# VHH binders against Sulfite reductase [NADPH] flavoprotein alpha-component (cysJ): the designs that were tried, part 15

Target 1, 215 residues: Sulfite reductase [NADPH] flavoprotein alpha-component (cysJ), of Buchnera aphidicola subsp. Schizaphis graminum (q8k9d3r237to451)
Amino acid sequence: YKPAVATVLLNQKITGRNSTKDVHHIELDITNSNIVYTPGDALGVWYQNSSQLIKQILKLLSIRISDKVKVKDKIITIFEALKKNFELTTNTKHIIQKYTDVTQNKFLKKIISDNKKLNNYVKKTPLLKMIYDHPKKLSSQQLISILRPLKPRLYSISSSQSEMNDEVHITVGVVKKQISGTIHLGGSSSYLSQFLKIDDSVKIFVEEKSNFRLP
Short names: E, the ipSAE of ESMFold2; O, the ipSAE of OpenDDE; V2, 0.75 times the mean of E and O plus 0.25 times the DockQ between their complexes.

## First folded at step 6 (VHH)

Design p05 (framework vhh_7pa5_2; at its last look DockQ between E and O 0.16; V2 from the best seeds 0.00; counts 0 for: pae E 11.5 > 2, placed apart)
Fold by OpenDDE, look of step 7:
Order: sequence, then C-alpha cells, then structure tokens
Structure p05 (fold): chain B 215 residues (1-215), chain A 122 residues (1-122)
Amino acid sequence: as target 1 above (215 residues)
Amino acid sequence: QVQLVESGGGMVQPGGSLRLSCAASGFTFSDYAMSWVRRAPGKGPEWVSTISGSGDSTSYADSVKGRFTISRDNAKNTLYLQMNSLKPEDTALYYCAKETYWSDYGEGYFSWGQGTQVTVSS
C-alpha cells in the first residue's frame, strides 16, 4: 500500500466531560488523496511518537537529539528517527534482550535468563520504564538497533464516502493504562487524541474489511 | 472476522421506549468492553454508553443518564440498550461498537456494525 496524506479537520472528544472514558471523533480531509473507502473499512494511521517521550528516552540514554543516524538509506537526526520510524511504547522480549546485550545490565541479565521472570517483566514494563529503571549511555546507532520499526495502527472508519466525499472519519479510544505506578499511553491513540491538531498532516491508508457496513 | 449486527430500532413517540440489541460474533465477546455510539443527522458521532466485558461496570453520557441502560448477555454474545423516556434529540443511527486492543502494541480502536435507526417523533 501507498500511504496518502490527509489533513485533520476535526479532533473532538465525544465522551462527556465527567466520563472516565476518553473517545475522540476525528475527521480527515482526503481531498488531495486517492483514498477510496467503503463503510466498514479500516483506516491505517501512521502515527508519530511524542516529542516528550523521545526527549525523555534520549536524556536517559545520554543521546543528543541532534545526533545523526541512518534510517532507510537516509541520514537523519535521532530525534526524527524516533519520531517517525520506530516504536517507543511497547516493550518486547526481544527488545529486552537486545537492551541487555548493549547495556550489560546485571539486573536485566537475570531477568532474561529466566523465562518466567522475563514474561512477567515484559508484561509490566514499558520500554520507557525499562530505560528509566536501567539507564545507560548509548549511541544513537545502538538505540536504533534495539528498537522495532514503527507500524501503523488500524481504526474502523465511521463515515461513508458516498456521503462524505472528501472526508474520512474515525473513532479513537484513548489507551491509558496504569502500569507499575505510571501511566502508559498508547502510541497511536495518544498521537491521534492529544497531538494531532487541526490542519496537521497525517499519513493514512485504507485497509478493506469484510465486516458489516455502516450506512 | 468481527461481526456486529444491531437491531431493535424504529419509530416511537416522545416518552416511548425501545430496546436495541447487538449480536456479536467473531471474537470472545466477554473479553471486550462494548459501547453504543449514535450519530444524529448532521452531527458527528456521540458516545452513548459503555459496559465492561464482565458487565459489572457501566458508564453513560450525561444526555442519556437515567434514561438508558446498557447491558449484555455474554452467553448469547449480545449487547443491549434499553432506552426509556425517549426524546426527539435521541433520534439517530445507533451503532454497536467493540473496543479492540492490539495486545502487541497496546493500541485501541472501535469496530462498528451497520447501525439501527431510532426515530423519536410525535
């Protein structure tokens, strides 16, 4: 698939002010795109990581935001790379292992040596938390070697193109979890709800679904 | 394949009642919180109500609180919305929505059905 660029028309919380539920209705302008969709399709969104999260990670790892790194045959800053090309929210066994290898952290070595401990650790420890708990000076290249590529997130389309010719609408539930005393935010859901503003550009694509169609 | 089929909509007079149903399939129903969302003519979608997977927790929009009741039968894979004291402002297409999370990424989104039309008019 080839992503198209859409423009944010509206980002509105559609839950009550007193509701603990945080749901956003997002309208995107697709006038200048070749996007075609039918009700029931899913919209893929290429989200970006928050600047705050990136800065926190880089600070913990003693990496300058201006450091250069090669990503997809391009030399860019580590900041840009983390913003657009790598996942930062979810921890995995593989990431833990790689981070352990690079840092030689004694605690993490014990964790990865025990499958039960590792399983528990990965479930309870977001990437930022792991880094926070076990910071180590790394190079930009080392950091990149540890991280997974950023993947788009799918959202059900809540509009009909026949009715909304140049718009596509999605409904996003904000992912917010309490993990080990800290708040964990979903990468894409937080991007869409909190960071994506009117007139911003976002890369999107349509994935056809075989579910029931919205009118 | 996630499938959600809404039913029970219709036309009622103000003050009347309707009971919406949503038949769910293609996933473990009890593992997911379910929601009702509605879209009135010329308006964006509005969250109406949510119920936890177990059914032991519910939440409502202020506009429907005290009038609507969300419930579910996990044995039947069915979500319900009892709507009492209906008002013209409740006129909308009502959607059954499944909250889906990508376990690997910790991301959430909604899956929708086709919707069922509720019209409140004298």
Scores: ipSAE 0.020, ipTM 0.330, lowest interface PAE 6.6, mean pLDDT 87
Fold by ESMFold2, look of step 7:
Structure p05 (fold): chain B 215 residues (1-215), chain A 122 residues (1-122)
Amino acid sequence: as target 1 above (215 residues)
Amino acid sequence: QVQLVESGGGMVQPGGSLRLSCAASGFTFSDYAMSWVRRAPGKGPEWVSTISGSGDSTSYADSVKGRFTISRDNAKNTLYLQMNSLKPEDTALYYCAKETYWSDYGEGYFSWGQGTQVTVSS
């Protein structure tokens, strides 16, 4: 695929005041890019994890924000590694099993031994909630070993290049969950809706024929 | 299973008006933003308009601003598009689209209806 950098032209909440739903319309400038998109294509976006989410995770795991880790061929801080390289919101059976192995948590051992309990737990428990409920001192390397690499997220393109050849538009619903009185935001949706501002740069690509269905 | 059924298409002369409807079922209609998207023959999908779940926030493509009005009736689970001052370039198959924001990622995938044809010719 051909990665490109786009500039944010508009990021507008399209849900009303006092609505429990938060949806944003986002317009990106692709002028001077080599990007071409056709019917049925999707836009891939590389997001960054929020600093707040990273700091919460590191505090719960007793990891210093400045600790160094090796990611591929680079030595960087654990903060930078988590910001750009790993998924921090999605929980999976594999992540739960690895966290249980590293922490030796008795409650989680019982969960993973019963497939029905594991299926239910994965559906109900975001990654941060699992860590919040079952904190443990970990090394930075142990944390990296649990996490999955960050992958770009795909969004249906809501514009036509034949009329807006310099732009691509997407719609993003903001994911919010309350856990123990604290609001927790989805990774990609919060990046796109809450943290990207007009004139910011975002890394993108076009994915041909995503899960987009037309009759 | 989401079901969206568009109706109200037809032939009109340039400058005419037409009102599209979309009957929705299989989901809690008032919880979702809804969109109209159109596809002219041989062209890609073109976003036309979006309305919030409550109906209190709307947005429009530049090509239709001032001519089209999106609305919804949450009691009837119905989405509408009032199209005034129609032009030949508005000729297209018009789709009702449900946008999703419930995933952990907030992905904006669409569920689509079958479409209703609008033809503006003289």
Scores: ipSAE 0.000, ipTM 0.196, lowest interface PAE 11.5, mean pLDDT 78
Fold by ESMFold2-Fast, scan of step 6:
Structure p05 (fold): chain B 215 residues (1-215), chain A 122 residues (1-122)
Amino acid sequence: as target 1 above (215 residues)
Amino acid sequence: QVQLVESGGGMVQPGGSLRLSCAASGFTFSDYAMSWVRRAPGKGPEWVSTISGSGDSTSYADSVKGRFTISRDNAKNTLYLQMNSLKPEDTALYYCAKETYWSDYGEGYFSWGQGTQVTVSS
């Protein structure tokens, strides 16, 4: 794919009051990007994890934000690594297995010993929930060893280039409704709906829909 | 219905100690990790400490580590926070928190009680 930088033209909430979801219509300026797309193609967006989510994970694992880790050939802070280099929202069987190994957690050992229990657990337990339910002091390097590298998120393109020559439009959602007397732990899982403002820059690419045969 | 009732707050001088309690009802207490969260006037909520459902694992905010101890008595459905070496910066309303649900986007939502006031002043 051909990465390009787009500018945010519009980020508007389209869900009504009293909804459990915030749904946003986002319009991006692709002028001079050489991007070509058709309706049904996917827009890949490089994003950063929220500072609130990162801080909460680090607190639960007793890791200082200033601790250093080696990522590729660079030494950077764990905070910077988690912001830009690692996926923090999705849990997987592999992550659960690694977390169990480094924590030696008795409950999780029972989960991973039974494939049906593990399948059920991964479906209902986001990464932050697993860490919250089973906190443990880890080193920064142990945390990095568990996590997957950050990859762009894919969004369905809702615009037509024949109508919107220099724009691409997507729809993104996040649960944002406040519940009286509650606190919100971890922050938004959607970078685009909460963090992108008009005139911000975002790195994007188009993933063409061409699924004719199974390779 | 889930009910959380905090108690044990009060006024204490710097260097003093207090023990907070949270009486929980309306759910299977031992199945849930529990937290203490505090809010000082003019500030947002600050997470203080978490304990797993079994009590086997705990975690603390750096600001309270070594001074506060979270514990639970699952037979009595009670959560505790032992606070030692209290500082003026610990002055806040302290809440007992229990998860209510996790969204499809991985965001956690928590119920909290009415809170108990801790004031540390000379």
Scores: ipSAE 0.406, ipTM 0.784, lowest interface PAE 2.8, mean pLDDT 83
ESMFold2 (binder alone), look of step 7: mean pLDDT 81; pTM 0.804

Design q01 (framework vhh_7pa5_2)
Fold by ESMFold2-Fast, scan of step 6:
Structure q01 (fold): chain B 215 residues (1-215), chain A 119 residues (1-119)
Amino acid sequence: as target 1 above (215 residues)
Amino acid sequence: QVQLVESGGGMVQPGGSLRLSCAASGFTFSDYAMSWVRRAPGKGPEWVSTISGSGDSTSYADSVKGRFTISRDNAKNTLYLQMNSLKPEDTALYYCAKEYEWGEGYFSWGQGTQVTVSS
């Protein structure tokens, strides 16, 4: 697959009264993109983390927004790195273990020493909540050593290229998780449903259905 | 400092109505989507409803669709939840929640207001 840039033509909420999900219908202009797809193929979409989420994390860790980090042989600000290169919403056992190691947090050490406690904690605690509950001064380089690379999300294509030659359509379910009295929103689904406006650009690629891994 | 203060809860009979309010301060209210979240006895928190910063889009949990209406007054920095046709299952502590722009990250919320629906 080859990355291309598409322009937003439509972004409309289509959730019905009996739906369990907030669903958006998004139409993208792929004119001059050389993109070819068939029904059942998936659309990969690159998203960016919100400035507010990034600022909150940096504040909790006492990191300056202008601090420099090395990402794949490029020196950029920590803000740009978190905006484009790292996933900031999901927590994993591996991230919890890395965060515990760099912070030396006493509570988290007890959690990671017990598989049952660790399994329970990862289910209940998104990344931001763990950082909020257990803040610690970190360097920018320490922070990025804990995080996972940001990867595009795959969405099922709902349009047919034979009918809509220059467009690709997707439906996006908005992901909301309720944890310990706090709502956490998905990165890609929030970006697509709430941030993207008509005429905005989105970086995309097509994944053939034989290789499709449903997100 | 972000502050959210909920009010308007109380005791009501099944089929009754209540209007919840949330007074917000410490941030530019119109820039953020706002939500209502509830916690019933013995259960985890449940998302109820969200409204965009402009007020142009709303969403609801299936359990409350057609009965509850979320609204906001950006001039007064106040969020509302109009609750109609209340059921015993709606009994919970209700929280006002502020999100980050573009739907990312962590919600801040207040102390909550108790709603009890019983005959």
Scores: ipSAE 0.000, ipTM 0.110, lowest interface PAE 15.5, mean pLDDT 78

Design q02 (framework vhh_7pa5_2)
Fold by ESMFold2-Fast, scan of step 6:
Formats: C-alpha cells, sequence, structure tokens
Structure q02 (fold): chain B 215 residues (1-215), chain A 119 residues (1-119)
C-alpha cells in the first residue's frame, strides 16, 4: 500500500430527519497524490482517536498524559501513542484476558473463567466501559501491552476517477451504541463524520478489488 | 459482493413522470432498508426517500412529499421510485442506496441514473 495524504473538500450529512441511519458523504482531494482507482475499489483511511476518549481512559488508569512509552523503537508520549497507534473503542476476548491479568480484578477473573460469560461480556462491554467499571492504576507500558494496533478502515469508493480525476468520494455511516445511558461512538466512523473538517488532511490508500477466478 | 444497478432515468418536461428501478444483488434484499439519494449539478447529495426491508414503512424528503412514491419488490430484488409532477429542481443523478450493516461500515450505492427535467 502507498499511503498518501488527501485534503477534505466536502463532508456532508445526506440522511434526512426520518432516516434510521446517520450517513455522511465525504469528498477528498487527491491532486498530486499519484492515487489511481477503479470502480469497486476500496479506500483505506487512517483515523485518530479523540482526545476526550484518550483523557478519559488515562484518568481512569491514573496515567499521566505526558508519560512515555516505547512503540516500534520510538519513545513517544502515551497520549500520542493512543491517538495514532492503538485501537481504543473495540473490546475483544484477548484484551479482556490481558486486562484481567494486569489488574488481577476478581470480577473479571470470574468472567474469563466461563466461556459463555466471556462471550456475553465482550458483546455488551466496550473497552471504555470495562475500564470504567474496573479501574486500576497501570503504567503506560502496561496499558499499551493490552491494546491492539490501530488499523485503517476500508470504505467503498463511490466516485469514478475518469469523471473526477482529482477526487475520491466515500460514504460513511455513523456508529453509535447506547449502553447504560451513555452513547459510545465507533472510532473510524466518528472520526470521519463528526471530527474531520474541510481543509483537514487525512492519510489514505487504495485497496484494489481483485477478482481472481480460475479458468 | 453488493451490486446496485439503477435504470429508468431520462429527459422529461416539467409536470411529467418517470419511474426509476434499482436491481440489487449480493445481499439478502428483504433484510435491508433501501433509499434513493440524488445529486444535482454543482450540489452535494440529498436524501430523497427510504423504505423499510418489509416495505411497511416509508419516508420522504419534504421537497418530494406527495409527488414521489418509493416501493419495492422483494421477490425480484428490485427497488422503485415513481416520480410524478417533476420540476426542473428534480434534475439530478439518482442513486439507489443500501442501508448500512450494523457496526462500522460503508453505505453501498450504485452508479446512478440521470434525470433531466427541462422544457
Amino acid sequence: as target 1 above (215 residues)
Amino acid sequence: QVQLVESGGGMVQPGGSLRLSCAASGFTFSDYAMSWVRRAPGKGPEWVSTISGSGDSTSYADSVKGRFTISRDNAKNTLYLQMNSLKPEDTALYYCAKELDWGEGYFSWGQGTQVTVSS
């Protein structure tokens, strides 16, 4: 993949008042990016976690925003690591098991010892909620040891390059989940629909839709 | 893989009628709400209408209420938009759009069909 930087030209909500879904149409300027795409290709987008979410997690774990961690042979602040390098919205069985191990939490130990309870817990409990319900002072290095790397998200390209040489267009649905009266937002969809503004830069790549069929 | 193919557009005079069709494949059509979205020259996309998977519930943009009717034939995997009393302001490329899958994802839509209303 050849990452390129695109500039936001348009970010517009296209769903009406009576729609069940909140959907945004996003147009990106790819002038001088050397990006080439064909109909049916997907656009990979690198997103960043919100500062608010990062601060909430760090406060619950008693980690200073300026604490430093080692990521891919670089020493950076925990804040920058969480912003750009780690996924913070999705919980997984592996993350629950790691968090249980580092915290030694008695309630979570009962959850992970029962496969049915663990399956139910992971479906209902975002990462932030697990940390909120079971806070524990951790080092910044302990925190990043339980998290998974942030991966770009793929979106179907809705534009044609033969008609719009300098632009690529995508349509993004906003993901929201209400748990115990609190709204939990998806990472990539929230970044693209709510936080990305006109003239902002976004890191992208094109993933070709390869259909290989045997003769 | 989801595919949506629109048809039925064309040129019509003000006050005329057109019926758009969208042939859907690659997913269980009856499980998803379907929408029509349009884009006029030089403007951003505008939502036009939505119909539930069962066809029991419909909604319309204020600009088209009383003039347009959305419908579907789940046996044929086809979405329709009956457009009556067309106005020059209805001139746009019309897209068939599939409801989002639950969770983070993308909204699938077709290549569109052009509707031009002019005298």
Scores: ipSAE 0.000, ipTM 0.231, lowest interface PAE 14.3, mean pLDDT 79

Design q03 (framework vhh_7pa5_2)
Fold by ESMFold2-Fast, scan of step 6:
Structure q03 (fold): chain B 215 residues (1-215), chain A 119 residues (1-119)
Amino acid sequence: as target 1 above (215 residues)
Amino acid sequence: QVQLVESGGGMVQPGGSLRLSCAASGFTFSDYAMSWVRRAPGKGPEWVSTISGSGDSTSYADSVKGRFTISRDNAKNTLYLQMNSLKPEDTALYYCAKETYWGEGYFSWGQGTQVTVSS
């Protein structure tokens, strides 16, 4: 990948007549980036997790924002690590198993011992909800050991470079799941729709259409 | 979890029309942009068209612009591609595609529907 830095020119909420779903049209300035794209290429976007989400997780696990962790041979604060290096919104069977192991939680042990219960639990329970329901004091190093690396998200490019020489446009649907009366937001879609503002910088790359995966 | 089932392909003469459908299940259809991608014999996949989750924004490959129209019915979880003024060069397997929720840029694709344009 050849990452480049783009500047946000526009971030507009779009609402359809028969839907209350949030959709955002985002326009990025790629002047001097050497980025070249064609219709059908995808735009990879590096996103950051919400400070509020990070603070909630750290509070539930009794971890200090200033605690240090080792990530890719660099020592940084747990707050910076969670902001830029780890995925915090999606739960998986593997994360549930790891969280059960480090917490020794009796309820979760019963869940992971039954394949059907585990399948149902992972569908209904985002990471934050599992931690909220079953909080436990962890070290910062224990926390990052259960999490997955944050990877850039790909969005279909909706603009044509022949018409907009120094811009790239994407359309982002804000992913909202309602579970037990609580709204759970997707990480990348929330970053792009709510936190990325005009004149902000965002790290991007272009994936040529040949990278689409077939069955 | 995600299932995509394409239909509506067939054999048609140059200048003819076909309408493709894709029945989607296993995810909240209206939250995701959907695309049509095609693969001609011996070639890699070629992107054809994309539509936003709401249906408000569409984009097309230059080779099909003005001839093809992408649309969706979110109440029926169905994606469509109306293909007019078909050319022999449009002969391909046509797939509908959805981005994975937290994947590494992978699209979930069905088995495709064959479109053959010949006299």
Scores: ipSAE 0.000, ipTM 0.112, lowest interface PAE 16.5, mean pLDDT 77

Design q04 (framework vhh_7pa5_2)
Fold by ESMFold2-Fast, scan of step 6:
Structure q04 (fold): chain B 215 residues (1-215), chain A 118 residues (1-118)
Amino acid sequence: as target 1 above (215 residues)
Amino acid sequence: QVQLVESGGGMVQPGGSLRLSCAASGFTFSDYAMSWVRRAPGKGPEWVSTISGSGDSTSYADSVKGRFTISRDNAKNTLYLQMNSLKPEDTALYYCAKEYWGEGYFSWGQGTQVTVSS
């Protein structure tokens, strides 16, 4: 990929009739980016995790915000690593197994020993909830060993470059899940819909849709 | 049904102390971490402190560290917050919470009001 930096021109909530869905129309300025696309191509967007979410996770695990970690041969603070390099909203069976191993938590050991219990637990338990329910002092390096790398999100491009040479438009649905009475927001959709403002910069790339199958 | 009933709030002068209590019922108290969350007038909710289910691990917001102490009595299903060296900025409605997330929290009680003024 050839990443580029775009500037936000518009971020507007679209309200549908009788819809519970929160949808945003986002327009990005790609002037001088050398980006080329066609309708139906995907726009990859890099996002950042909430500072509030990061601070809560670090407090529950007794990790200092200034602690250093090694990420891809760079030494950075755990705060910066969690902000830019790791996914913090989704739980997976693999994360649950790793968290159980580093914490030696008796309850979680019973969960992971039973495939049916593990399947139910992962469906009902976001990462923050698992950490909140079963906190344990961890090192910063132990924490990042559990987490998944933050990947850019792909959104279908709705604009045409032949009509709008210097703009790319996407539509973003806000991901909300209600578990145990609590609303859980998706990282990328929350970032794009709630935190990204006019004149902000966003790191992007284009992924072309292929109509050919490899032989 | 999960129930959380907060008590112990009141009016104190700056530098004073209060102890808050939260009586929990409807769930296995010792299996869950518990938190104190506060809501100051005109502001959103602010996380204050968390304690593990066993009571072995605690964490605090930087604004209260060294002044507040969270504790629990699992035999009595009760959560506590000892508040010392109170400041006017500690004025808030205090809630105990079983489910507290980055952008959300849930409390089943009315909360208990703490007012720090001279």
Scores: ipSAE 0.000, ipTM 0.141, lowest interface PAE 14.7, mean pLDDT 77

Design q05 (framework vhh_7pa5_2)
Fold by ESMFold2-Fast, scan of step 6:
Structure q05 (fold): chain B 215 residues (1-215), chain A 118 residues (1-118)
Amino acid sequence: as target 1 above (215 residues)
Amino acid sequence: QVQLVESGGGMVQPGGSLRLSCAASGFTFSDYAMSWVRRAPGKGPEWVSTISGSGDSTSYADSVKGRFTISRDNAKNTLYLQMNSLKPEDTALYYCAKETYGEGYFSWGQGTQVTVSS
């Protein structure tokens, strides 16, 4: 697949009366992108992490937003790296293990020593919550060593190129999970529904699928 | 592997009628509420109507209430929208919609064009 840059033409909540679901319809301008798609294909979308989430994580770890890190042979600020290069919402067993090793946290050591406790912990504890519950001063390099690379998300294409030759349309549900009285937003769905505005640029690609729409 | 195929659109004069159909496959049709959503030129999508999986409950947007009737045939995996007393403002692409979980998005078909003009 080859990435292209699209411009946002429309981002609108779908009007519903008998649903409490937060669903957004997004239309993207693909003029001059060389993108070709068929109904049922998926649109991959690269998202960016919110500035507020990044600032919260950095504050809890006593890291300055201006600190430098090396990513893909480039020296950039930790803030820029976390915004564009790393996933910050999902916790994994690997991340929990790495965070425990770096922090030497006694509570987390007990969690990782028991596979059942670890499975329960990862299901109930987003990355931010783990860091909030067990803060520790880290270097920027230590932080990026435990994080996963940011990967694009796939959404079903709802438009037809034969009718809208320079547009691609997707529908995005906003993922909200309430854990311990706090609402946790999904990274990609939060970015697309709340932060992406008309005339913004978004990086995309098309993944071809069969004649059936994917879940 | 959900597939939705809409049909029944066309050109009609104000006051006319059209019946839209949506053939569904790739899921247990009777387990899901189904909706009709439309997109008018230069406008975002507007919810039109919803019917429960069993067909026992229906709801409509105020703009179409009393003029449109949603129904389903679970034995045929088909959703219908009977549109009466059509107005120029009903001109839109009409989509059959089912919620798809995981990314929390709707799965809908290619749409069927309804044009109401004199």
Scores: ipSAE 0.000, ipTM 0.161, lowest interface PAE 16.2, mean pLDDT 78

Design q06 (framework vhh_7pa5_2)
Fold by ESMFold2-Fast, scan of step 6:
Structure q06 (fold): chain B 215 residues (1-215), chain A 118 residues (1-118)
Amino acid sequence: as target 1 above (215 residues)
Amino acid sequence: QVQLVESGGGMVQPGGSLRLSCAASGFTFSDYAMSWVRRAPGKGPEWVSTISGSGDSTSYADSVKGRFTISRDNAKNTLYLQMNSLKPEDTALYYCAKEDLGEGWFSWGQGTQVTVSS
């Protein structure tokens, strides 16, 4: 695939008889992008984490926004690293184990000692919720050591290039988890639905159907 | 757990019609675009059709345009493929596919066999 930059033409919340969730129809201008797609291809979207989410995590861990970290061969602020380089919404068993190790948290040690409890915990506890429930002063380098890299998300293309010319269309459902009265948003879906506005730029690529695998 | 169950396949003569169904569970059906993909004997998978979560946008492979119609019933969590004017080259296992975010793969059902012959 070749990464390209598209401009948002439309980002419309879909409303209907059973409108209990945010669903968005997004149209992107791919003029001058050299993007070619066939109906049924998927659109990969690079997203960025929200500033609000980043600030909440850094505050809970007593990390200054201006702290420096090394990511690959670059020294950047922890804020920029969390914005564009790391996934911040999904919790995994590996992340829970790493967070337990760096924090030495007694409650989490009991959770990770039992595979069934760990499986139940990861299903019910987003990353922010775990940090909120068990805050601990960490260095910026310790924080990024437990996180996984941010990867683009794939969305099914609903448009045909032959009929829509220089446009590509996707439909995005907003992922929300409400746990203990707190709403936790998905990274890519919240970026596309809440933060991406008309005339904004977004980095995309096309994943051809040849990459789909059957069981 | 995402579960997709296809049905409605069978044997039919050229020029005949079949309607395929896919019962979906384990996710909010209306939030996701859905596709039909087929695999003919000895060949790789071929995308057939896609429909947006709302049902407002559809797309088709050139080989099936004008003959196949994709639709969905979000109240029943069911995807459909109406197949008209069937040809021997439409013979394949047909799979219902849901987008699997972040992995480059779609969640697949077990498939339903369509055979078009005299």
Scores: ipSAE 0.000, ipTM 0.150, lowest interface PAE 16.5, mean pLDDT 77

